# VH-VL binders against Large ribosomal subunit protein uL10m (mRpL10), part 79

Target 1, 224 residues: Large ribosomal subunit protein uL10m (mRpL10), of Drosophila melanogaster (Fruit fly) (q9vpl3)
Amino acid sequence: RGKINIQRPKAPHYERARVVAVTQPKYPELPKAKSCFKTRAERTQQQQENPYNEIIAREVRNWLDHSRLVAFFHLSSITADDIFRVRVQLHKQNLHLKSYGSKIIEQAVKNTRYEAIVPLFHSNHCIVFSPDPEKTAALLRIVRRVPQMVLLGGIVEETMLSRNQLVAYAQMPGLHAVQAQLVQTLSQAPGHLIQQLQAHQNSFVQVLDVHAKNQMNEETPKST

## First folded at step 17 (VH-VL)

Design la1 (from ha151 with light chain T94A)
Fold by ESMFold2, look of step 18:
Structure la1 (fold): chain C 224 residues (1-224), chain A 119 residues (1-119), chain B 111 residues (1-111)
Amino acid sequence: as target 1 above (224 residues)
Amino acid sequence: QVELVQSGAEVKKPGESLKISCKGSGYSFTDYWIGWVRQAPGKGLEWMGIIYPGDSDTRYSPSFQGQVTISADKSISTAYLQWSSLKASDTAMYYCARSFLYWGDFDYWGQGTLVTVSS
Amino acid sequence: DIALTQPASVSGSPGQSITISCTGTSSDIGGYNYVHWYQQHPGKAPKLMIYDVSNRPSGVSNRFSGSKSGNTASLTISGLQAEDEADYYCSSYASWSDPFVFGGGTKLTVL
């Protein structure tokens, strides 16, 4: 057997652990409750989708509704072993790495303020969810050493942030200081931010335009 | 400010048990892996295993699986390496070291604990 | 076969540059950029000098640099000084079961 390709550890244990870890997704376990709730396709007439797809879309909506931190990544080619190790490390920081089909994402965000993010998911991607926005620094610290994951942007406390804004957010001390500093920075440069994204990634500009229109809910720092 | 302080040198006889410690300070102990690295006299470094004190997730090198026990007590920021029955071949320097990532670098090391096992 | 290969020793004169090699396989050094270098003086704990192939931690002299090509990583020390005399170890991630594979070590002697 090809032991030359095996480095130090015995393969059977690793292969077994790898398969088990990959096969443990989070999903609803209440089929009866799902049966009482009509799918989106049924409410709009015809095009009845597989009920499994609606369960997954509901999971995405639940993550979006209950996560104060959401980060979007482009995902380059990556082995199952590598994504497993990244998922485990992120999970230890209460950061939840997920990947969903683009049709599932479309179904999950349809008729919401997040509908403009759908183009981000037409290529290979992943999303990180967390209830803890203070974990943004830990997230970026982990993924900067994972070249297969390229940060596109995110959502912090219902505010859409560009890649650079999310990095700046992660460097701020304390939650209160972050909120004040973010509002000040974003209020000063919404047009500049849109121009940067148009120069590099046109689809992401759509997400930032939605964010700029929704800025009325943020506090303005005093000073000057 | 980050510091890993290990328990003192030990002189033991074959068959005795031993538990050595590594106390971390100056950082969030539960957010970092603690690894144990063995160095026999005049020899190189060899990792033995690693623990994530936040959830006690513990992994062993195949060479040491079943020969030692790694544990942690997060309430006192301390990791442990334990033998139930020492052998003369266990004579070595034992280091603890921390890593933020399971695939990362050991950025801070303890001072080492010399264990001598002789008849 | 299952460890990273380093030369047993290297030597150089003060002010010169030396390079220490660390050779693995396509499954570790060739497949990942998670190669790290540690310096160990006699009787002391190892100290991280280079991480992720080429990055220096704060407090490490810019005389230390790292690189890799294919399955071989290299540590280069320029402007060699007496204090650089130590043992040097490389390490690499290889797999979930073997995330901290060490090389056999290289003794650097400053003549």
Scores: ipSAE 0.560, ipTM 0.811, lowest interface PAE 2.2, mean pLDDT 79
Fold by OpenDDE, look of step 17:
Structure la1 (fold): chain C 224 residues (1-224), chain A 119 residues (1-119), chain B 111 residues (1-111)
Amino acid sequence: as target 1 above (224 residues)
Amino acid sequence: QVELVQSGAEVKKPGESLKISCKGSGYSFTDYWIGWVRQAPGKGLEWMGIIYPGDSDTRYSPSFQGQVTISADKSISTAYLQWSSLKASDTAMYYCARSFLYWGDFDYWGQGTLVTVSS
Amino acid sequence: DIALTQPASVSGSPGQSITISCTGTSSDIGGYNYVHWYQQHPGKAPKLMIYDVSNRPSGVSNRFSGSKSGNTASLTISGLQAEDEADYYCSSYASWSDPFVFGGGTKLTVL
């Protein structure tokens, strides 16, 4: 009984081969779930038709409209845990860290004064919102200790600021401090004016006194 | 200038309650964390807990959880550390310290409060 | 309990440079750049000397420097002076539940 060579089975008779070829179940190639390889572009298109995007866009607009401080950050290799830690600290300072997709941002700022921010959202980004522009210094202080957050720029009091400008802004004395200084300076101004005015009056009085004394000396009859 | 001033030294018996204080000045008290650090005689520093006076968010070290109570009164810029029942092992120097960030450093320290618990 | 390991004591002569090590794990010193150093003179409160591995607070001498490699942080004091004699403590962030972990401390003696 010839050892059946299991390693190189003899090709079946041509008739059998034909039957085997025809009877091979053609399993429909499961459509390669194109869904797993949906290009970033396809994912982006599907997101456009989602009514949910409109709601989120409205939220973003609401944040923008009610914020006096807005800062934009690039996120570099930051973990969820890192974000959480930062979020908590920011929140303590009334700073609200949010992350939105680029399409949502585009929709939110379309035909608004904030449309210029769209180019900032090409990668992983986050936004910090605050109703208090005085918290800019606190924001910068926090994020300086988070190297994964890279400041790109911001909006303060409806003015777009570059990174450098935002840093400079944070170093400035608070508006209240400046106002207080101004008030102090202004309060001193009248005093100075009064002093100057009084100086002139005093000088005038002195001159008059001298004149009066001279007249009195002239009227004193030389008692011969 | 930023200052943390702690209450004076305490001598207590086991089982007694105690509350020590730390008053902050020269900064916005509600914008910084206040931590408590224990140092037993001749020993190292041990973090006990921390409070954010702005919202009273309080966190404890696992070793001190349930052993002490940390509180703050923002109206008078004061933080507190409290024991319900003191033990002899609570004899130590207690420092309050300021921290800007929860994961950050203590940048300013109080002068310390010595607590002695003896029978 | 997460403990940072420091040498018990280090000594040096005036003018020398000394280094104090602080060894932790990948979950603390190795995981974060939040290592801090404190100086404590006898009977005094600790003073922050270095924060976030290598940053000096205002008023701290430039003789103090910090570094980190792997799970070990180092405090270097250059130009050692008599006033530098003190206890030095390292601290690190470890976790959300334990954000302030201290080392055992190092006594520095100036000979």
Scores: ipSAE 0.787, ipTM 0.901, lowest interface PAE 0.8, mean pLDDT 86

Design la14 (from ha151 with heavy chain S28T)
Fold by ESMFold2, look of step 18:
Structure la14 (fold): chain C 224 residues (1-224), chain A 119 residues (1-119), chain B 111 residues (1-111)
Amino acid sequence: as target 1 above (224 residues)
Amino acid sequence: QVELVQSGAEVKKPGESLKISCKGSGYTFTDYWIGWVRQAPGKGLEWMGIIYPGDSDTRYSPSFQGQVTISADKSISTAYLQWSSLKASDTAMYYCARSFLYWGDFDYWGQGTLVTVSS
Amino acid sequence: DIALTQPASVSGSPGQSITISCTGTSSDIGGYNYVHWYQQHPGKAPKLMIYDVSNRPSGVSNRFSGSKSGNTASLTISGLQAEDEADYYCSSYTSWSDPFVFGGGTKLTVL
């Protein structure tokens, strides 16, 4: 009874589910399903491709874990030559341009604090990783002159920042002071900090400004 | 203050070697390309080549490939333009200039080094 | 090899508006918005006046403006002043292997 072949009853339902999947993504097409009826060998090959998805998902997790700067972009139509020259320029600043499928990103961030980023990957996108948050200004300066890359937001020192917050972060002269305030804010109020920081931008900036001013009043500031 | 200071004017004979310099200050030298631009007397600007001192990535204009050597010493924030054997046609003003992007604008220029090659 | 085409000279009277053209191809000016303009007074280094077609660096007068249409970029100087008398060069990105090309230069004479 329980020996009903899932493959046989599922094949028609899989075909109907294919229609729903095609209607959900707005711009990314679903080239994965090229046939409504597959042989057993083709289905086995499809299952064999799943191990590569987990290997790539581990790569994404490793980038997220070891990058103190992560930036997310919507990617408009761009030639291979143009994206290559941008990747080379970014790499010179220790900025690593990557692109991954939405499903791989979902696997990579599942059961992590980063699950909130999954909706950003509905459309064509790219991600920039770096171990150096001081390179945020360089990143924005490069991308400002690449109109095909539209900044959506980012993660700095494990804190989610909106587009405007990331731009403000890049302009701050006291990177160390900003890092200290971000860590203190996260430590005191875990939970839905992404929503709070975005919704209370002025309050968050005021907290950082007050903390930085108090530290500078207690110490002599360094000359730039 | 961003500043590019070039070495002084040179008077040379054909066949002599020459190395002129461009020292950058007031910015992170290894984060910017340094390009070299030639201007023959009474003529326009010609791009010669460019270097990224951070990793020594060096590119040459097709017109100057093999005629000059571009290098940099990042420990002293200095880029160089070098000839192994000067020709009279090398008589020109030589500018260094920096660019943040490989495809970008030259936002700061050195004062120029006049090289005169004659017998 | 491939040069951007500029008029050899242009002239204007003080207070007039003048336009300097820079014509390339679909592989440079027509294909990218990486067109830049430089001003060079006699005996001095070039100075960046306009980058990315129309952007002014800090410290450049708003009398200078840039635009492009098709394969032709234009530098416009309004309210012409004696100090504007100089040579003007356009430049453009072309390709990864040859990223910089200059125009031949335009001598602006303020009458």
Scores: ipSAE 0.615, ipTM 0.818, lowest interface PAE 1.5, mean pLDDT 80
Fold by OpenDDE, look of step 17:
Structure la14 (fold): chain C 224 residues (1-224), chain A 119 residues (1-119), chain B 111 residues (1-111)
Amino acid sequence: as target 1 above (224 residues)
Amino acid sequence: QVELVQSGAEVKKPGESLKISCKGSGYTFTDYWIGWVRQAPGKGLEWMGIIYPGDSDTRYSPSFQGQVTISADKSISTAYLQWSSLKASDTAMYYCARSFLYWGDFDYWGQGTLVTVSS
Amino acid sequence: DIALTQPASVSGSPGQSITISCTGTSSDIGGYNYVHWYQQHPGKAPKLMIYDVSNRPSGVSNRFSGSKSGNTASLTISGLQAEDEADYYCSSYTSWSDPFVFGGGTKLTVL
């Protein structure tokens, strides 16, 4: 009885081979492990879908929405120590220095009124937020003494300002001061008008009085 | 106009306590640092410490740490320098000065307070 | 103790230009552009003359100028006048823990 070579089983009869071929469970090809080479585009898209990035983007949006003063800066060769030092000083003035990745900014401002700021974030940058637009002067005063921080522009009271416009804004008297001045001017206007109206009347009366006095003096017959 | 007015001259004995004051006016007191500078007779300027009245953040020179106490009352725009126990070596002119930045310049100075400690 | 080094005294004649030096280290003058100069007349409080190496506060004469090279800052007074006779102190930022240091002072005499 020939030892059944279990190591090299004889090819089954062609009919059996057909049945075996048809009954072989087609194991779904294991999805070819999508080559770890996710295209830069796919990686970028996956990075965009990072829940963490979404959270940060939301934070950025919140800052933008609640800030009345936003300033954008380029950072040139600044050290962590320098940033820390500046941050503390800004914070003392209720100015909040933040740094975010360009992608996060893009995600944060996508389809918003702030989309125009995206081109400002192609390099190392930081943003300063404040709820108080009156702190613009303080901000500029601080950052002028930090050469590594270059002002690019900003948003004040929902208006996008260039660097020069922001500087000009900082030099303007505060809104309250302007309002106070306006109120003062308005309060003086009626008084001035009344004074001018009265001045003409008073002048006329004075002229008439002088005329009357002169007439009375002429009518006094020189009693020779 | 920005002005810092300091308390008058003091004559004390060793071991006595002392508190001198610096009142700021003409600006927002809480937006600037107030520093204290010592000048011994015939000597140079020596930084002692600094306070931010807005949040009472206080920092001392290492040489004066534990030797003096700096404080501020923002309600009356006044900064203080205090000794618990004076020494003869504390005899000096003391200046308060305003600074916008922690690393910055002192742009306005008080007139100085002369403290004399003698037995 | 971190100390900035100044000459004890400098003298000049009216109309001359004089320079006062302030020498520190790479941790202060050499590390930052936060060098300041103060003028002090006898019996008076110091007055800020220069801030951040070369900037003049409002009301300070343009005769006063500041510069820095390496670890040495310089105050230059041009067109020396009798009123310039005073003590001059330099100051620099050093570190977060000890932010202010003064020089020893320079007595300027106008001859």
Scores: ipSAE 0.823, ipTM 0.921, lowest interface PAE 0.7, mean pLDDT 87

Design la15 (from ha151 with heavy chain S56A)
Fold by OpenDDE, look of step 17:
Structure la15 (fold): chain C 224 residues (1-224), chain A 119 residues (1-119), chain B 111 residues (1-111)
Amino acid sequence: as target 1 above (224 residues)
Amino acid sequence: QVELVQSGAEVKKPGESLKISCKGSGYSFTDYWIGWVRQAPGKGLEWMGIIYPGDADTRYSPSFQGQVTISADKSISTAYLQWSSLKASDTAMYYCARSFLYWGDFDYWGQGTLVTVSS
Amino acid sequence: DIALTQPASVSGSPGQSITISCTGTSSDIGGYNYVHWYQQHPGKAPKLMIYDVSNRPSGVSNRFSGSKSGNTASLTISGLQAEDEADYYCSSYTSWSDPFVFGGGTKLTVL
């Protein structure tokens, strides 16, 4: 009984080989799920057709329209947990951390005064919104302790500010404080003026009194 | 100037209730956390809990959860630490301290309140 | 219970530099840059000396410095003075559910 050479099986008879070749189940090549390798571009295109994007864009516009403070951040290697921690702290200060896709932002700000912010959204970014511009200092204080959040710039009172300008703004005394100081200064000004005017009047009266006294002394007849 | 002023020393018996206070001044009371820290005689610092007076968000150390109640009255810039039933083991110095961030440092401390619980 | 480990005591002579270590885990000191140091004199409240590993609050002497390597934070006091004799505590952020942990404290004696 010839040792079946398992290492080099004899080629089957040509008829058998033909049958085996024809009966080999052609498993349809599972469409290489191109879906897993959808290029960032393809993902971005699919996002454009989503009616949901319009809704989100509207939301973004609402945030922009109702915010007096808007800050833009780049996120560098930040975890979901880190974001959560920061979000809570920001929220305590009436600062609202949001993240939106670049296309959504583009749609939201198209043909608006905010269109200039679009170039800021090329990577992983987040936005902080607040109705209170006085919270700029608090915002900066928080994010300084979060290295993963890099301040890019912002909008304060409808004015776009660079990073440096935002920092400078946060260091300024609050508008109310400045206004209060101005009011105080202005309130003191009339007092000073009145004092100065009164001083002149008083001096004048004093001079007149001296003159009157001198005249009275001259009119006192030397009673011989 | 930022100040935290705590209530005076307390001498109590086991089973009695107690509420001590910490009053903040010189800053926006609602914008900072107030933490409570226990220090038993001759021992180290132990974090008990923390409250954000702005919205009354209160968090406890697992070791003190259910053992004490932390509260605040923002109208008078005062935080409270209270026991429903004191134990001898509650004898300690209690500090309140301010923190800007939940994970942050305590930058200002009260002078401490000594609580003595003895039979 | 998550505890930070500090030496019980450290001593130094005036003018010397001393270092106090604080050792934790990858979940606290090793995981975050939120390590703080407090000084406590006898019968007094703690005072913040260092925050976020290496930052000094206003009014704190530049003789105090902080650093971190791995799971160990260090407080260095240069030019040791008699007034530096105190207990020193490290603290760290740990988790959202239990955010604060203190070390056991180190007694610094100035010889």
Scores: ipSAE 0.780, ipTM 0.897, lowest interface PAE 0.8, mean pLDDT 86
Fold by ESMFold2, look of step 18:
Structure la15 (fold): chain C 224 residues (1-224), chain A 119 residues (1-119), chain B 111 residues (1-111)
Amino acid sequence: as target 1 above (224 residues)
Amino acid sequence: QVELVQSGAEVKKPGESLKISCKGSGYSFTDYWIGWVRQAPGKGLEWMGIIYPGDADTRYSPSFQGQVTISADKSISTAYLQWSSLKASDTAMYYCARSFLYWGDFDYWGQGTLVTVSS
Amino acid sequence: DIALTQPASVSGSPGQSITISCTGTSSDIGGYNYVHWYQQHPGKAPKLMIYDVSNRPSGVSNRFSGSKSGNTASLTISGLQAEDEADYYCSSYTSWSDPFVFGGGTKLTVL
């Protein structure tokens, strides 16, 4: 869905635009040169106001709704060729590597139980989706040998798991038996289980909010 | 208890065709790459190509592109290396080997198939 | 054609340590940590000894270790034993279109 994606810009940076101008015949700059060098914040805002943002957000919701495995990664510097080969390898295991802007993620998970994931997307990131939670072991086996992808946590069968919990999940024998047990548990106590998950998500968000407020207060010296 | 079992030694004449096999067992055959490696008598290892049997994605070393055909039959967990017309210079030991990752290590090897091409 | 350079042979006495080098370029050994080492006894298939520069597969003796500096990877065998006498090959990832390269091999002789 949607040919136009909001991406982390690898588009020409201010310095790259300057280098290109030096290596080309010098011509008078356009009267609107300042408007051609918009800040990163302005470019991001224009993408957020783009009608394609809702289409992309629906794509994210569709992936979340149809994926029984979702894993979140911090993405360090990596070449386009290297991320491509990793994407190909993951795809062979029905693991789908995607990246979306933080505003798109926020829009996609608004008013859902997954709102707590938004802070994970403040920095450079990627997400792996799969309908197959049994592929968690294969995912971790692949990314263990991709140092640029650092696991942050995930969602398995609609349950938020920390990094360590996801690793432990992947090591459990009889993933099919564990999945059956999880489905049985959810079916037997849907109201109380959902309330417990919502409370844990709210507690996680509350901890992040306290952390953010403490950092803001640390930046405000003296009352006089 | 992963095992790769290759077809037996072959003695052929120049110009003949040949298809050798590599049967994998003890693991999910469609989840691993199978590579082919040549070792000429008294020489080192040369990578020839690799296949992902799950979707038949096949890649060749530039030195062997057009020289051989690599294929797989996932229903019987078997990979193949084939020549349409053998040359005397094809005399070598041929190994199949398994890799989980396209950029990874070959963790299990077949026993090798000796191919001798002489008149 | 060989893209990775190894010494043709090395020798050591039982109990000693030896190091086998594998030199490539910034596009293979220098650019990636996907360097692997294989041991091959005469008439036998290669066996993986070290992967990703320094990791030992299950069942490989801790006498085998690997390292990398710049464009050169090294395999070190400590406490040499007679059964270590074999050919040793390094391998590296290079690129998507040509992902594998082997070194020319090193014959280890235990004196």
Scores: ipSAE 0.707, ipTM 0.863, lowest interface PAE 1.1, mean pLDDT 80

Design la22 (from ha151 with light chain D28N)
Fold by OpenDDE, look of step 17:
Structure la22 (fold): chain C 224 residues (1-224), chain A 119 residues (1-119), chain B 111 residues (1-111)
Amino acid sequence: as target 1 above (224 residues)
Amino acid sequence: QVELVQSGAEVKKPGESLKISCKGSGYSFTDYWIGWVRQAPGKGLEWMGIIYPGDSDTRYSPSFQGQVTISADKSISTAYLQWSSLKASDTAMYYCARSFLYWGDFDYWGQGTLVTVSS
Amino acid sequence: DIALTQPASVSGSPGQSITISCTGTSSNIGGYNYVHWYQQHPGKAPKLMIYDVSNRPSGVSNRFSGSKSGNTASLTISGLQAEDEADYYCSSYTSWSDPFVFGGGTKLTVL
């Protein structure tokens, strides 16, 4: 009885081979890991869904929502040392210098009132945040001394301002000063009005008194 | 008006301690740096150190590190320069000066404090 | 010690223009536009005359101007007057660890 060569089984009869071929489970080809052929677009989209980016985007949003002063800058050939130096000075004034990727900014401001700032972030940029709008002057004073930081615009008290408008804002007397001035002006207005009203009355009375005196003098018959 | 007023002239002996003061007025004392500058008789200006009174961030020139102590009391808008042990070589005019920036200009200066150390 | 080099003395006649030079290195004057100039009269505190190479503080005469080329900054005083007789010091930012350096000073004499 010939030892069944289990290592090289004889090819089955052609009919059996046919049945075996037809009954062989067609295992679905494992989908070629789509991961290797993800188009740059799909990779970019997946990168957008990076949980890390979401966290950072949330951070950016938080900064925007809690800041009363936001300034946007273009950075031109600035070194890490320069950035550090400026950051420290800004921090001393309660100004917070941050840098984020354009994609993160886009994600952060999507469907928000800040969406209009997206076009500002096409190049190397940084953002300065502050809870104090009164620090606008200090901010401008610092960044004027840093040629590599170019002011693009900003947000003050929820209002978008151009570069020129920010500069103008910084030159204005503080809100408190303006308020104080307004109060002073308002407090003086009634007094001035009363004074003017009284002045006319007083003038009229004076004219009448003079007239009365003149009439009395005319009625005194020269007793010849 | 911005003004820095320094303490009066001091005459001391070697080994004595000394603390001189610089009082700022007419501006927010905590928003500017105060630097100390030494000028020996007939010599040039030497930067000694600088302090930010807002957070007491203090920095020294390498030449003066460990030789003097700079401090500030923001409650009275005053900066200080202190020696633990004076030397004859410490004889000089000392100026305090204000700067907005750590790398910036000194825009206002005190009148100076003359310190004479003589045996 | 990073020192800025100034001429010891310069002189000029009234009405003339004079220039005081301040020479540093690429780590200070050549590296940054943070060069400042101070005027000091005898027995007085220094006064800021120029900041950031070429800017004049309020109240400083337009006769004073500043410039920089390479590692050398220059203070120019035009229309020299007797009151300009003083010592002049340049200063520059150098590094984070040692932010301020002064020149040796220049004595200006008005003849």
Scores: ipSAE 0.803, ipTM 0.908, lowest interface PAE 0.7, mean pLDDT 87
Fold by ESMFold2, look of step 18:
Structure la22 (fold): chain C 224 residues (1-224), chain A 119 residues (1-119), chain B 111 residues (1-111)
Amino acid sequence: as target 1 above (224 residues)
Amino acid sequence: QVELVQSGAEVKKPGESLKISCKGSGYSFTDYWIGWVRQAPGKGLEWMGIIYPGDSDTRYSPSFQGQVTISADKSISTAYLQWSSLKASDTAMYYCARSFLYWGDFDYWGQGTLVTVSS
Amino acid sequence: DIALTQPASVSGSPGQSITISCTGTSSNIGGYNYVHWYQQHPGKAPKLMIYDVSNRPSGVSNRFSGSKSGNTASLTISGLQAEDEADYYCSSYTSWSDPFVFGGGTKLTVL
């Protein structure tokens, strides 16, 4: 992997894209250009001038739409061989390390709910995608031993999380642990069932309320 | 609570085959690499190879490529080191050890399996 | 082929501090902080003492410390005790194709 570095991002192999593509019922939203008639020459010129960028931007959009975990990192100088070994280790945990140009990221998230991530991509960066949000702990454990990758934040279950929130999320019990606790509660004496369900329901509502408030705070417009 | 338990000592003759085992417990076996390390009598540690039982990704030291076979059976949380034809020079203590990262430390070691090959 | 160099033996008296060196190249110890130290008593399996240059696992005495400068890593044992008598091995990441290299080992003798 002594290949010359190019300013443009390297496209992922179609084999990796196929793994994600088999579960992609959602597609990125197109710009509102379809509401205006475009001439044949205009459509052809736009396609000819940016054909590679359009393909890669759609790929990024597809990753964002079909990944329940997305993590953003600042990337310090690293050799191609070293980033390759990190990519291999991450892949064993169903974590997919990608690097894209900041312009392509801006194009991919334009007019989407993810537009708020654009400021994260003004410096050298990389992104980790996964369909498995339970792999957040494994991700952080791996990256702790990779000083070139500095966590900036992420998206979990379509919710933007700061660095500290993502770390806290990784320490939460999994859905199976919560489900197992509910089953054990339901198996206890019948006379206590309603009270225990109300207590667990209140805890669940509190978790959802924190999640909703975090979502509202992250979506608040910032002045100047 | 993390434990690597290796199979017992072996006494063999040159030309015989052998398969020794390393059973992991107390952790997610498929999420860690298992490495094999040789120590000839009175000598130091030599890395032989490593396997990721989760996907059977197996890598060998150049010195041992083609000399041994490393495998794993994730259904019983066990890694193996195998010779098709033992040599007297294979007499050594063999350790298994786990690492979370391909570039990481071996944090837990098996007790070792002494293999003696003599006529 | 690209072994890490350790002294064959070191010795010290109880209560003294000793240092064991481990010298590699810019491709391993000089290029990475993935340098680890193992202690091995006779007849026992190795035990991890230091990882990533200077980190101590739980249960390892704070008398053990690690550092590196350039291509040389060092293990320091302060307040030497009889139980510290053992063989010590360093290891380092080198490359994807041959990721682990051990030093030749250092026999520590407590006089």
Scores: ipSAE 0.730, ipTM 0.871, lowest interface PAE 1.0, mean pLDDT 80

